VHH binders against D-aminoacyl-tRNA deacylase (GEK1). Designs and how they scored, part 1

No score or structure here was measured in a lab: all are predicted.

Target 1, 317 residues: D-aminoacyl-tRNA deacylase (GEK1), of Arabidopsis thaliana (Mouse-ear cress) (q9zpq3)
Amino acid sequence: MVTLIVATTADPASINPAAALLAMPGWTAGPILPPDIKSFSNKQTRVIQHDRSIVKEDDLDLRWEEATGEVVDEVIFLSRHTAVSNRPALTVHPIGVLHLKDGESPPQGGKPGWAALPSTRIGPWFRLLKKMAEAHGLVPEFEITLEATHHGPITNKPTMFLEIGSTEEYWKRQDAAQVMALLMWEGLGLGGSEEVGKWKSETGKRKVLLGIGGGHYAPRHMDIALKDDIWVGHLLSGYSLPMEDPTQTKTTPGENYIGGNWRQSIKAAFEATKASFPGGEILAHLDHKSFKGWQKKAITEFLAEESINVGKPNDFT
Below, numbering starts at 1 at the first letter of every chain, in headers, positions and changes, except where a header shows other numbers; Kabat numbers aren't used for antibody chains.
F, E and O stand for the ipSAE by ESMFold2-Fast, ESMFold2 and OpenDDE, each averaged over both directions (binder to target, target to binder). V2 = 0.75 x the mean of E and O + 0.25 x the DockQ between their complexes.
Where letters were taken out, [cut] stands.
The coordinates of atoms that the task and the answers printed are left out; those that the model quotes come from them. Centres of patches stay.

## First folded at step 4 (VHH)

Design n06 (from a08 with D104E; framework vhh_8pnl_2)
Fold by ESMFold2-Fast, scan of step 4:
Structure n06 (fold): chain B 317 residues (1-317), chain A 124 residues (1-124)
Amino acid sequence: as target 1 above (317 residues)
Amino acid sequence: QGQLVESGGGLVQPGGSLRLSCADAGFTFSDYAMAWYRQAPGKERELVARISSGGSTNYADFVKGRFTISRDNAKSTLYLQMNSLKPEDTAMYYCAAKTEVYSEYGETYTYDYWGQGTRVTVSA
């Protein structure tokens, strides 16, 4: 089984980490995925390079399998991150489009109501990235952070994004690109070390975080993700949990019904997380500071109905 | 991250003044765009004033010249100075903090935080 790393030449925050990784030992030219996607091989890792939007180039995992006969285990995307704060950041996140209703067009790829299988590596690699960025002098200049589940492309295998932000100046930083390359090199065991973040049947302490609520950078969920032996699934920011205030609704189907697609968002994120972590203990963690009392009550009641266990920070051990 | 806590609301006569404050204890306040919204009984919540992380301000037409939004990043506090208050200014006033995240291709996300609100009543 192979790990696909996807880069686009249109994005310096994508192509520069890929180039830094490819400058390390053991790479050979691989097949061209039609029409013009170049590939490079090293052990069970494949780097592919295209020139299109990576959030809209769907099904690269299935396209690789069809063209080569190799089974894809996971997909890692290299991308820029943009923030109005203009703060430099190195980020890790799962993908999906849970904030849109059926029939709405997703501006950044994916499809409404969809959540990718989250990469099992998100939690372990977030911790490794923080350690490497500190060791290489990028902290405190660069914030090392998670991002909530957002955008595409559509994938069929466990997926993770690695990003350099947040402005054109930082997208071109070669020291950041080198740290991202080192993260992939060590994380995938390409230098002969043990791989980081592989989900195995013998894995001890198999608690998996499902984040509910909070801002885009998942700050309260990030505190849990920094704990050793914790795995990370989907992280649902408040924008993925549209809940209609029942006091603002003129007509309600039931006395205390709360409209919006928040139930579907939670269910989709939970099911995708469960599929990536067979045998894992999935605990939902609510960012209580982002919710009003009626929202917390509705969410906890729904989680109980769906048999999704809720964990407090101390339950993640 | 912290939470937003509004204060300074109360009962005031027409023509009076109030200063609302919104304090945060737990996020990097200076990185957020901040706003004041209000909601009168039976009406939709509406934007009153916005201030960017850089200090640029924008006001709803119905408060221009009467209200002033400001921020003190060192104190992690947002203010709304309300002068020449009218009965139609009666509402619950909310502060909001927004991280504007564009991801790799420019997708804007909504406010990360809302306060619980502070009540302003303008009556004789």
Scores: ipSAE 0.015, ipTM 0.333, lowest interface PAE 7.2, mean pLDDT 86

Design n07 (from a08 with E100T E107S; framework vhh_8pnl_2)
Fold by ESMFold2-Fast, scan of step 4:
Structure n07 (fold): chain B 317 residues (1-317), chain A 124 residues (1-124)
Amino acid sequence: as target 1 above (317 residues)
Amino acid sequence: QGQLVESGGGLVQPGGSLRLSCADAGFTFSDYAMAWYRQAPGKERELVARISSGGSTNYADFVKGRFTISRDNAKSTLYLQMNSLKPEDTAMYYCAAKTTVYSDYGSTYTYDYWGQGTRVTVSA
């Protein structure tokens, strides 16, 4: 399995974790990708460094394959996190642009209606990150959290973002950069330990969380993701599930139609999640506080129509 | 675990036929796109035929009209029917399970599981 780690020199929250990782043993210089993207190799891991926006450089996995002939199995992006709260945080999230309508331009990369394949490592690495951050004295100063599916870049392989936030002061924190480097080092087994978060045919506990609703930081879904042996797929925040009140729309009599792109968002997230977890038991978890009664009814009916099983927190074991 | 097991290889004369089988455990087989690859001594593995989870098939030009890939999801078994065999078909044949999902909204993902191979020799 080949892991491609992407860093940009334009972002201290990106380049500093990459530099910390590259300071560990076993790295050698790799090929240069056009126009002048530097790369480094260690076992089955490849680090590339560009100087552009992390969320707008599309198809780096395919570009790596074209240039090297080597198949990429997953992509991990190192990035800053920005929040209006200005709170320090270390985050993990899947990517996609499910909140935009067809024809709208995505300001942070990707394309409308698109969801990347979610990395199988999201759940296991979120748990590992929390333990490492606690062990290295970053908690409670840094909040360790998931983020719902959002932004680009466009990728073709299972993808995950690892972020340090949420202001310039925190993007430059070297202790946070070291923890992110340790997460990658241990998670990828670069020091000789067993890799964390690989999806295998022999995986005994195969419950995969598909999050429906909730805020950007997926608090109710995150409680499930903290359980041992739970895998995490896409997490759809309320902004990716626009549902038009049927009493406010003048529709054809007899039609119980709820407008908005919520069905397309759920379907895209489910299909991408299913692709990343072959043979997995995907359970959709609804954040109860995100929905009115009519919305919950419509969503559960649609999930049943699409043969997507619904789980309550206690069903995840 | 979950490794694919090929069978059906052997020695056959030019113009002969063989049917290769590849077995895996359980009904999760139906979620995977399946493929047959082959590797002759000193060459890289090359795709012979692929069948999607939905049953769509794809063939290398050098076997079109002669080989047929099929699957039986109830038996969790993949087949390759090889007709009109030529000396050039001599190779180790490998079964591969690939999960490929295409969506209007999602990207393509491929994850390969490989069998140990079965030998096919076509000799006069």
Scores: ipSAE 0.000, ipTM 0.101, lowest interface PAE 18.2, mean pLDDT 83

Design n09 (from a08 with V101W; framework vhh_8pnl_2)
Fold by ESMFold2-Fast, scan of step 4:
Structure n09 (fold): chain B 317 residues (1-317), chain A 124 residues (1-124)
Amino acid sequence: as target 1 above (317 residues)
Amino acid sequence: QGQLVESGGGLVQPGGSLRLSCADAGFTFSDYAMAWYRQAPGKERELVARISSGGSTNYADFVKGRFTISRDNAKSTLYLQMNSLKPEDTAMYYCAAKTEWYSDYGETYTYDYWGQGTRVTVSA
């Protein structure tokens, strides 16, 4: 049972946090993941370094299991983040490609209609990241934020991305790389502390956030994710919930169908979240500010049909 | 009923002024390019003015020199100052925000938010 951390030498926001982590005590050279991927071992953590696109190198978890015989519990990717605003940010997010339909090419890895198992650590590590960034003087320069579910690579175990953004200047920031390394060091208990964010059968507080709607940075879901003891699954931005306006559809009289892949997106995200949090209480939170009345009604009715419970912010305790 | 709420519309006489506001409840307002559109009765919706996240502005020829678009990122609010109003400016005015993300190696994500509109009537 190992945590696999993936870095690429092609990206300073990836390799610099990895290098900072590897400079900490307890690392030894590990096996080569064929054909040429270097690895390093520390307790139950494995760092692998390749030189390819972080979002297109699929099935690294299964490839590690095949090559080493070790069972992979989870995958953590280190990556750059880019935003049109050019604002510096440190981000955490689950992965998946729910915004594309079958037959469309996924330019940034994954496959259309797919959602990875979300890492159980997303909520706990987001909270830890905020504390560490503040302690190391990165706030308010760096915005500490979640991102909605997007891109690949294809994985088979619970997955999250840790990112430094949003421009080349910020991807190279050594203080940001150090904070990301400290997040992994503390979060994985490598210094001897208790691990942060591991899902266990005995987990007493079990509310899991499934975010429905809103922008890429999940602003209204983030307030819930900041609450202690709340776990975070998938976060579906509006771009993953295409809903065709029923007043504009060319439907026959008596037909009241809302087209688009929104149902499939919700179901995929829910099932993946449920699989990562066995026995968890999954509550869907709707970003009401991003939806029209007919959209809220349709989504709420669909959630009820699928037996997905809806929570208000105060229900997350 | 999106995250954008327009206000400031109303009835005004020709030559008058109005200031429209568009409030966004989200903390990511500064990441969005913002625009004002209008739709006059019996016409298609048309772009009036846009402002980038960095503050660069563009105006439709029919409002240049009369309207000014601006943003206050601290207040998450977009403005349209409308001066020297004409009867042909009568329309429903809509606020729009678009997200353009260059995510991880060049993928672009777009998601537009629209307000419900605020009515501007220039009488006579």
Scores: ipSAE 0.013, ipTM 0.322, lowest interface PAE 7.3, mean pLDDT 86

Design p04 (from a13 with E33W Y101E; framework vhh_surovatamig_d1)
Fold by ESMFold2-Fast, scan of step 4:
Structure p04 (fold): chain B 317 residues (1-317), chain A 124 residues (1-124)
Amino acid sequence: as target 1 above (317 residues)
Amino acid sequence: EVQLVESGGGLVQPGGSLRLSCAASGFTFSSYWMSWVRQAPGKGLEWVATISGSGGSTDYVDSVKGRFTISRDNAKKSLYLQMNSLRAEDTAVYYCARETEYYDSSGYSYFDYRGQGTLVTVSS
């Protein structure tokens, strides 16, 4: 089973961390994925170098399996991050397009209503990234943050994105690229250390965060993700939880129905998270500061109906 | 509780001017990029203008460049949109919105909060 690291030469925030990783010992030329995607091999890790945008390159895991016969265990994408604030940031996030309605075109890949299996490494690697960025003098210049579930591509194996942002100046930062390469090198145990964030049947501490609400950078969920031994699944920002005010809609008589795809979003995120963490204890953390009273009531009632346990920050131990 | 309350909409003739205001409460206003977005009858939401937390950076959709000006007063926790040389095509409900992110390939910013909107009708 192999870990695929996906980079593209079209993106300096992608190719520079990949190049820094490939400059480390043990790499050899690997198979060429059709039509002409170069790869490099080191133990059970494969780095593939695309030349186009990766967010619409669906099924790279299945395409790798078809071309090579190797089974893919997980996919890690290297990408730029863009924010209107233009703030420098190093980010980690799961992918999915739960914010789109049926029939809407996904601008950054994926498909409406879909959530990828979240990488089991998100929580452990977020903590490791923060420690490494601090040790290498990137903090406080670079904000080290999670991002809520968003965009594609479509994948079939546990997936995460590692990003450098937010402007062209920062996408080209070689010190940031080196820290991301070190994260992958140590995280995957390529230098002989133990892998970080691998989910095993014998994993003793198995609390998994499912984030409900909040802004794109999941600020109130992030404090939980920084706790030792906590795993992170999907993080649903408010834009992925569209809820129609029942007082402003034509409601069926005798029914206080709240429209929008928020129930479907929660179910999809929960099921994908559960699939990535077999035997895990999934606790939903609700960002109460992001919701009106009627929204909080509806969400907590729905979570109870679906038997999704709710946790307060102190329950994550 | 985060609140955004728009005002200043109304009926105006083509070529006229109108100034929209948005009163913000429940958050640190100066820390957020703010936008104006609009929805014309029977159409989807369209981003119109954005301003940085400090007011030092602004951006506009091409169709309003040179006609609209976005501004803010952080002491008053207020956002403004000065609309000049109005056209029938500017007819829409205008929303004040708090920006949360910008996607690199979509050209679309997501908004975690927006107000109830204020209707602008440009007609003779």
Scores: ipSAE 0.000, ipTM 0.179, lowest interface PAE 11.6, mean pLDDT 85

Design p05 (from a13 with E33W Y101D; framework vhh_surovatamig_d1)
Fold by ESMFold2-Fast, scan of step 4:
Structure p05 (fold): chain B 317 residues (1-317), chain A 124 residues (1-124)
Amino acid sequence: as target 1 above (317 residues)
Amino acid sequence: EVQLVESGGGLVQPGGSLRLSCAASGFTFSSYWMSWVRQAPGKGLEWVATISGSGGSTDYVDSVKGRFTISRDNAKKSLYLQMNSLRAEDTAVYYCARETDYYDSSGYSYFDYRGQGTLVTVSS
């Protein structure tokens, strides 16, 4: 079973961390994934490099399995982060397209209503990244943050994105690229240390955060993710929870009088999270500051109906 | 340098209305959740209302729900609080506050910056 790390030469925030990682010991040239994707091998890690959009090159895990016969157990993508705020940031996030309705075209890859299996490493590597960034003098210049579930590409195995943002100046920062390479090097145990963030049946502390609501950077969920021994699944920003005000819209009569795809989004995120963390205790945390009273009531009632346990911050560790 | 400057406070009779404004500078305004918090004479700070960076999500303390409306104009880097049906109990210094990415394990957010405040007095 192998970990695929995916980089694109079209993006300095992608290719520079990959180059920094490949400059470390133990890499050998691997097979070409058809038609033209280069690969490099080190222990159970495979770095693949293409030249296309990182968010639209679908099914690289299955394509790797077909071409090589190796079983893929996870995918890590290296990418730039872009924000209208232009804030410098190092980010970690799960992927999925829960904010689009059926029939809408996803501009950043994926497919409507889909959530990838979230990588088990998201929480542990977020904490490790923060520590490494601080140790290497990137903080406070770079904000170290999670991002809510968004974009593609389509994958079939547990997936995470590691990003450098948010402008061209910051995408090219070599110190940021080196920290990302060190995160992967230490996180995957390539230097001989124990790998970080592997989910095992014997894992003692097994609380898994499912984030409901809040902004794109999941600020209130992020505080929970910073706690030791907390694992992180999907994080649903408010844009992934479209809820139609029952007093303003009656053109879509339905169950409980609150339209929108919010129930489908929660279910998809929950099931994907559950699949990545077998035996885990999944607790939904609602960002209490992101919802109107009627939204909070509807969400908590729905979570109870679905037997999804709700956790307040104190319930995490 | 982060600055938050409130305006719009004053003396108003019970049942009246006021609109508070906050001018933000020195940071990317649209990236931050913003709140209005207030402090009545001799009392502690009380959170009143919050709004997400995009303006898509809002929340209010129960005592002002239906009477107050928080809004923002990201192009103008301004935060607003429309206060209707004012009551004597609303008398306080009102602060524009930028929310941190931190909150304690009880779920309460912290504010890293707030302005000097604007006094609202609801009295005959």
Scores: ipSAE 0.000, ipTM 0.124, lowest interface PAE 17.4, mean pLDDT 85

Design p07 (from a13 with S52Y Y102T; framework vhh_surovatamig_d1)
Fold by ESMFold2-Fast, scan of step 4:
Structure p07 (fold): chain B 317 residues (1-317), chain A 124 residues (1-124)
Amino acid sequence: as target 1 above (317 residues)
Amino acid sequence: EVQLVESGGGLVQPGGSLRLSCAASGFTFSSYEMSWVRQAPGKGLEWVATIYGSGGSTDYVDSVKGRFTISRDNAKKSLYLQMNSLRAEDTAVYYCARETYTYDSSGYSYFDYRGQGTLVTVSS
């Protein structure tokens, strides 16, 4: 089974961490995939490099399997992060397009209603990234943060994005690129250490966070993700939970029906999270500050109907 | 200061053609994927087409495939949309947009910067 790391030459925040990783020992040139995707091999890790959009180059896992005969275990994408704040950041996030309705076009790849299988490494690598960034003098200049589930590309194996942001100046930072390379090097055990964030039968603590609500940077979910031994699945920001206020809808059938695709979003995120963490204890954590009373009631009732357990922060141990 | 300035819109008969242009400044143009998005009267914003930084890859919404062509000139820092076989349903304000991969404080956003737009009216 191999881990694919995907980089694009179109993005300095992508190609520079890849180049830093490839400068470490043990890499050899691998096959070139159509149309012209370069690859490099080290143990069970494969770095692939293309020149197109990172969020729209779909099915690279399946394309690798078809071309090489190797089975892909996971995909890690290297990408830039942008923010209106222009603040520098190093981020980790799962992917999916739950904020769009059927028939809407997904400009940043994926497809409406889709949630990728989240990487089991998200929580453990987020914590490792924070430690490494601190050790290498990037904090407090760089904010180290999770991001809620968003964008593509369509990917069939467990996956996560590692990003450097948030402006052109920061995308080119060599020290940030080196920290991301070190995260991958240590996280994948390429130097001979134990891999970080593999989901194993001997894993003693099996609590998995499913985040519901809150802003893009998942601030209240991040407090849980910073706890040792907590695993992280999908994180649904408010934009992925469109809920139509029943008092604003003039045609109400029976009692208050709450429109919007929020139920589909929760179910898709839950099923994908469950699939990535077999035997895991999935606990939904609600960011109560992001919801009105009628929204909290509807969400908790739906979670109960779907047999999705709700956890308070102290339940994550 | 990031600036995107669209031009080339106007009135055209069904079946006609228009070429839209967008002049970009204030950033490294070749480092960004660029898109055309449109907003029809009384409707929401609709993504139309994307072109990647190198110009080597393009993507289109299904309704314009085969009719519209997005292109860029990185040396001139310009984005183009060649619109052929125009239909009444293509009537909209067309915006040049710089792509982003993340949500920001304004809500979920596919584009961090957008120009002021150029009006395309397709009518008999």
Scores: ipSAE 0.023, ipTM 0.479, lowest interface PAE 6.8, mean pLDDT 87

Design p08 (from a13 with S52Y Y101D; framework vhh_surovatamig_d1)
Fold by ESMFold2-Fast, scan of step 4:
Structure p08 (fold): chain B 317 residues (1-317), chain A 124 residues (1-124)
Amino acid sequence: as target 1 above (317 residues)
Amino acid sequence: EVQLVESGGGLVQPGGSLRLSCAASGFTFSSYEMSWVRQAPGKGLEWVATIYGSGGSTDYVDSVKGRFTISRDNAKKSLYLQMNSLRAEDTAVYYCARETDYYDSSGYSYFDYRGQGTLVTVSS
């Protein structure tokens, strides 16, 4: 089975980490996929070099399987990150489009109500990235952070995004690109070390974080993700959890129904997380600062109904 | 500072044509995917078309495919939308937008910047 790394020449935050990785030993030219998509091979890793935006390039994993006959185990995308704060950052995140309702067009790929299988590497590689960035002098200039589940493309295998942000100046930083290349090199064991972040069903007792609420950068979920041996699934920001205030309901007097797609978002994220971590103990962590009392009560009751266990920070050990 | 300035909107009869333009400044235009998005009266933002920084790769919402053509001139830092066979349903304020992978926690568009918009009214 292979790990597919996807880069694009259209994005310096994508092509520069890929180029730095490809400058390391052991790479050979792979097949050229229509329309002129270059590939490179090293052990069980394959790098795809695209020429346009990747967030709408659906099913690259299946397209690779069809073209080569190789089975794809996981997909890692290299991309830029943009933030209104203009803060430099190195980020890791799962993908999915849980904030849109059916019929809405997702301009950054995916489809409404969909969550990809999250990469098992997210938690372990987030911790490794933080250590590498510190060792290479990027901290405190670069914030090392998770991002909540967002955008596409549609994939069928466990997926993660690795990003350099947040402005054009930072997308072109060669020291950041080198750290991302080192993360992939060490994380995938390409230099002969043991791979980091592979899930085995026999691990049995490892806890998997399902984040509920919080801002885009998942600040309180990150505190849990920094703990040793904690794995990370989907992270649902407040924008993916639309909850209609029952005091503003005009059509159902006296009923304690809370409208919005929040239940569907939680269920989709949980099911995708469960599929990536067979045998894992999934604990939902609520960012309590993100919710009013009625929202916490409703979410907690729904989680109990779905048999999704809730964990406080101290339960993640 | 990032700026996007749209022009070319106006009143047009059903079946008519309009060409929208967007002048970009304050960033490296060729490095970004550019989109046109629209907002009809009383409705939310709808993505219409995207063009990628490299080459002529384009995507369209199904309702405009075959009628609208997005294009760009990286040397002039300009984005265009050629709109043909216009329908009453195409009536909207059209925005030039710079694409990003970041989502605002307020739930706005996937775009980090958009212009002031240009109104297109399709009516007889």
Scores: ipSAE 0.010, ipTM 0.264, lowest interface PAE 9.7, mean pLDDT 85

Design p13 (from a13 with T50Y Y102T; framework vhh_surovatamig_d1)
Fold by ESMFold2-Fast, scan of step 4:
Structure p13 (fold): chain B 317 residues (1-317), chain A 124 residues (1-124)
Amino acid sequence: as target 1 above (317 residues)
Amino acid sequence: EVQLVESGGGLVQPGGSLRLSCAASGFTFSSYEMSWVRQAPGKGLEWVAYISGSGGSTDYVDSVKGRFTISRDNAKKSLYLQMNSLRAEDTAVYYCARETYTYDSSGYSYFDYRGQGTLVTVSS
């Protein structure tokens, strides 16, 4: 049962947090994963370093299991973040490629229609990251935010990305790298503290957010994720929910069918979230400000059809 | 500020070779992963080849594996695509692209900057 942390030497926002973490006590050199992936071990945590794209190196969890015989429990990726705003940010997000149609090639890894198992740590570590960033003087310079589900690589175990953004200047910030290292150190209990964000059968408060709609930074879902004891699964931005306007599509008389792959996206995100949180109470939260009336009605009807419970912000307690 | 300028496109017969170049400016070239993407007449954009910032790692779409080679010269801030054994279906406008996600109100893209493109026509 190991936690696999993945870094690439190609990205300062990846390798610098990894280096800061590895400078902490308790690390020993591990096996080299073919072709030339270096590894380091500390308790039940393994850090691996490659030189390839962080979003295209598939199945590192299965490759680790094949090479070592150790079972991988989860994967955490260290990466840069970019934004048109060029504003600095520290982010946490689940991965998946629900914005592409079948037959389209995903330039940033993954495959169309696929959603990874979301890490159980996303919600708890987002809250911890915000606290640590504030304590270390990074706020308000750095925005601390979630991101909606996007990109690869293909993984088979619960996965999350930890990112530093959003420009070359900020990717190299050593204070940001140190905060990310402290997040991993504290979150994984490497210094002897209790682990943060472990899902257990005896977990008393078990509400899991499935976000539907909104912008890339999930602003209205993020307000829910900031509440204590809330867990976070997939977050579907509007770009993953293409809905064809029924007034502009050809339909048979009496039919109210809405085209686009939005149903498939919701179903994939829900099933992946459910698999990561066995016994959890998954509540879908719609960012109603992102949808027209006909879209909200269609989504709500589909959720009912699929037996996916809808929650308003105050239902997350 | 950021600029990517492609060159090297042209007419070539099937089985021929062509080398594309891309000159980068306005950013630290070695800090970015780069890709070549193409758009065939009447088709959407297709990712073709990838190279890491150091040049140590490459990847390709299946249809060009063994025929195309991506490379970079970080000192010259240049990206290259060596295309061998060209086929009619390789006919496209080829773009040099800086690889990274960018986000806006309509969604996100896999590449934040692309050049103006260079046309490759493979004609029998």
Scores: ipSAE 0.020, ipTM 0.475, lowest interface PAE 6.7, mean pLDDT 88

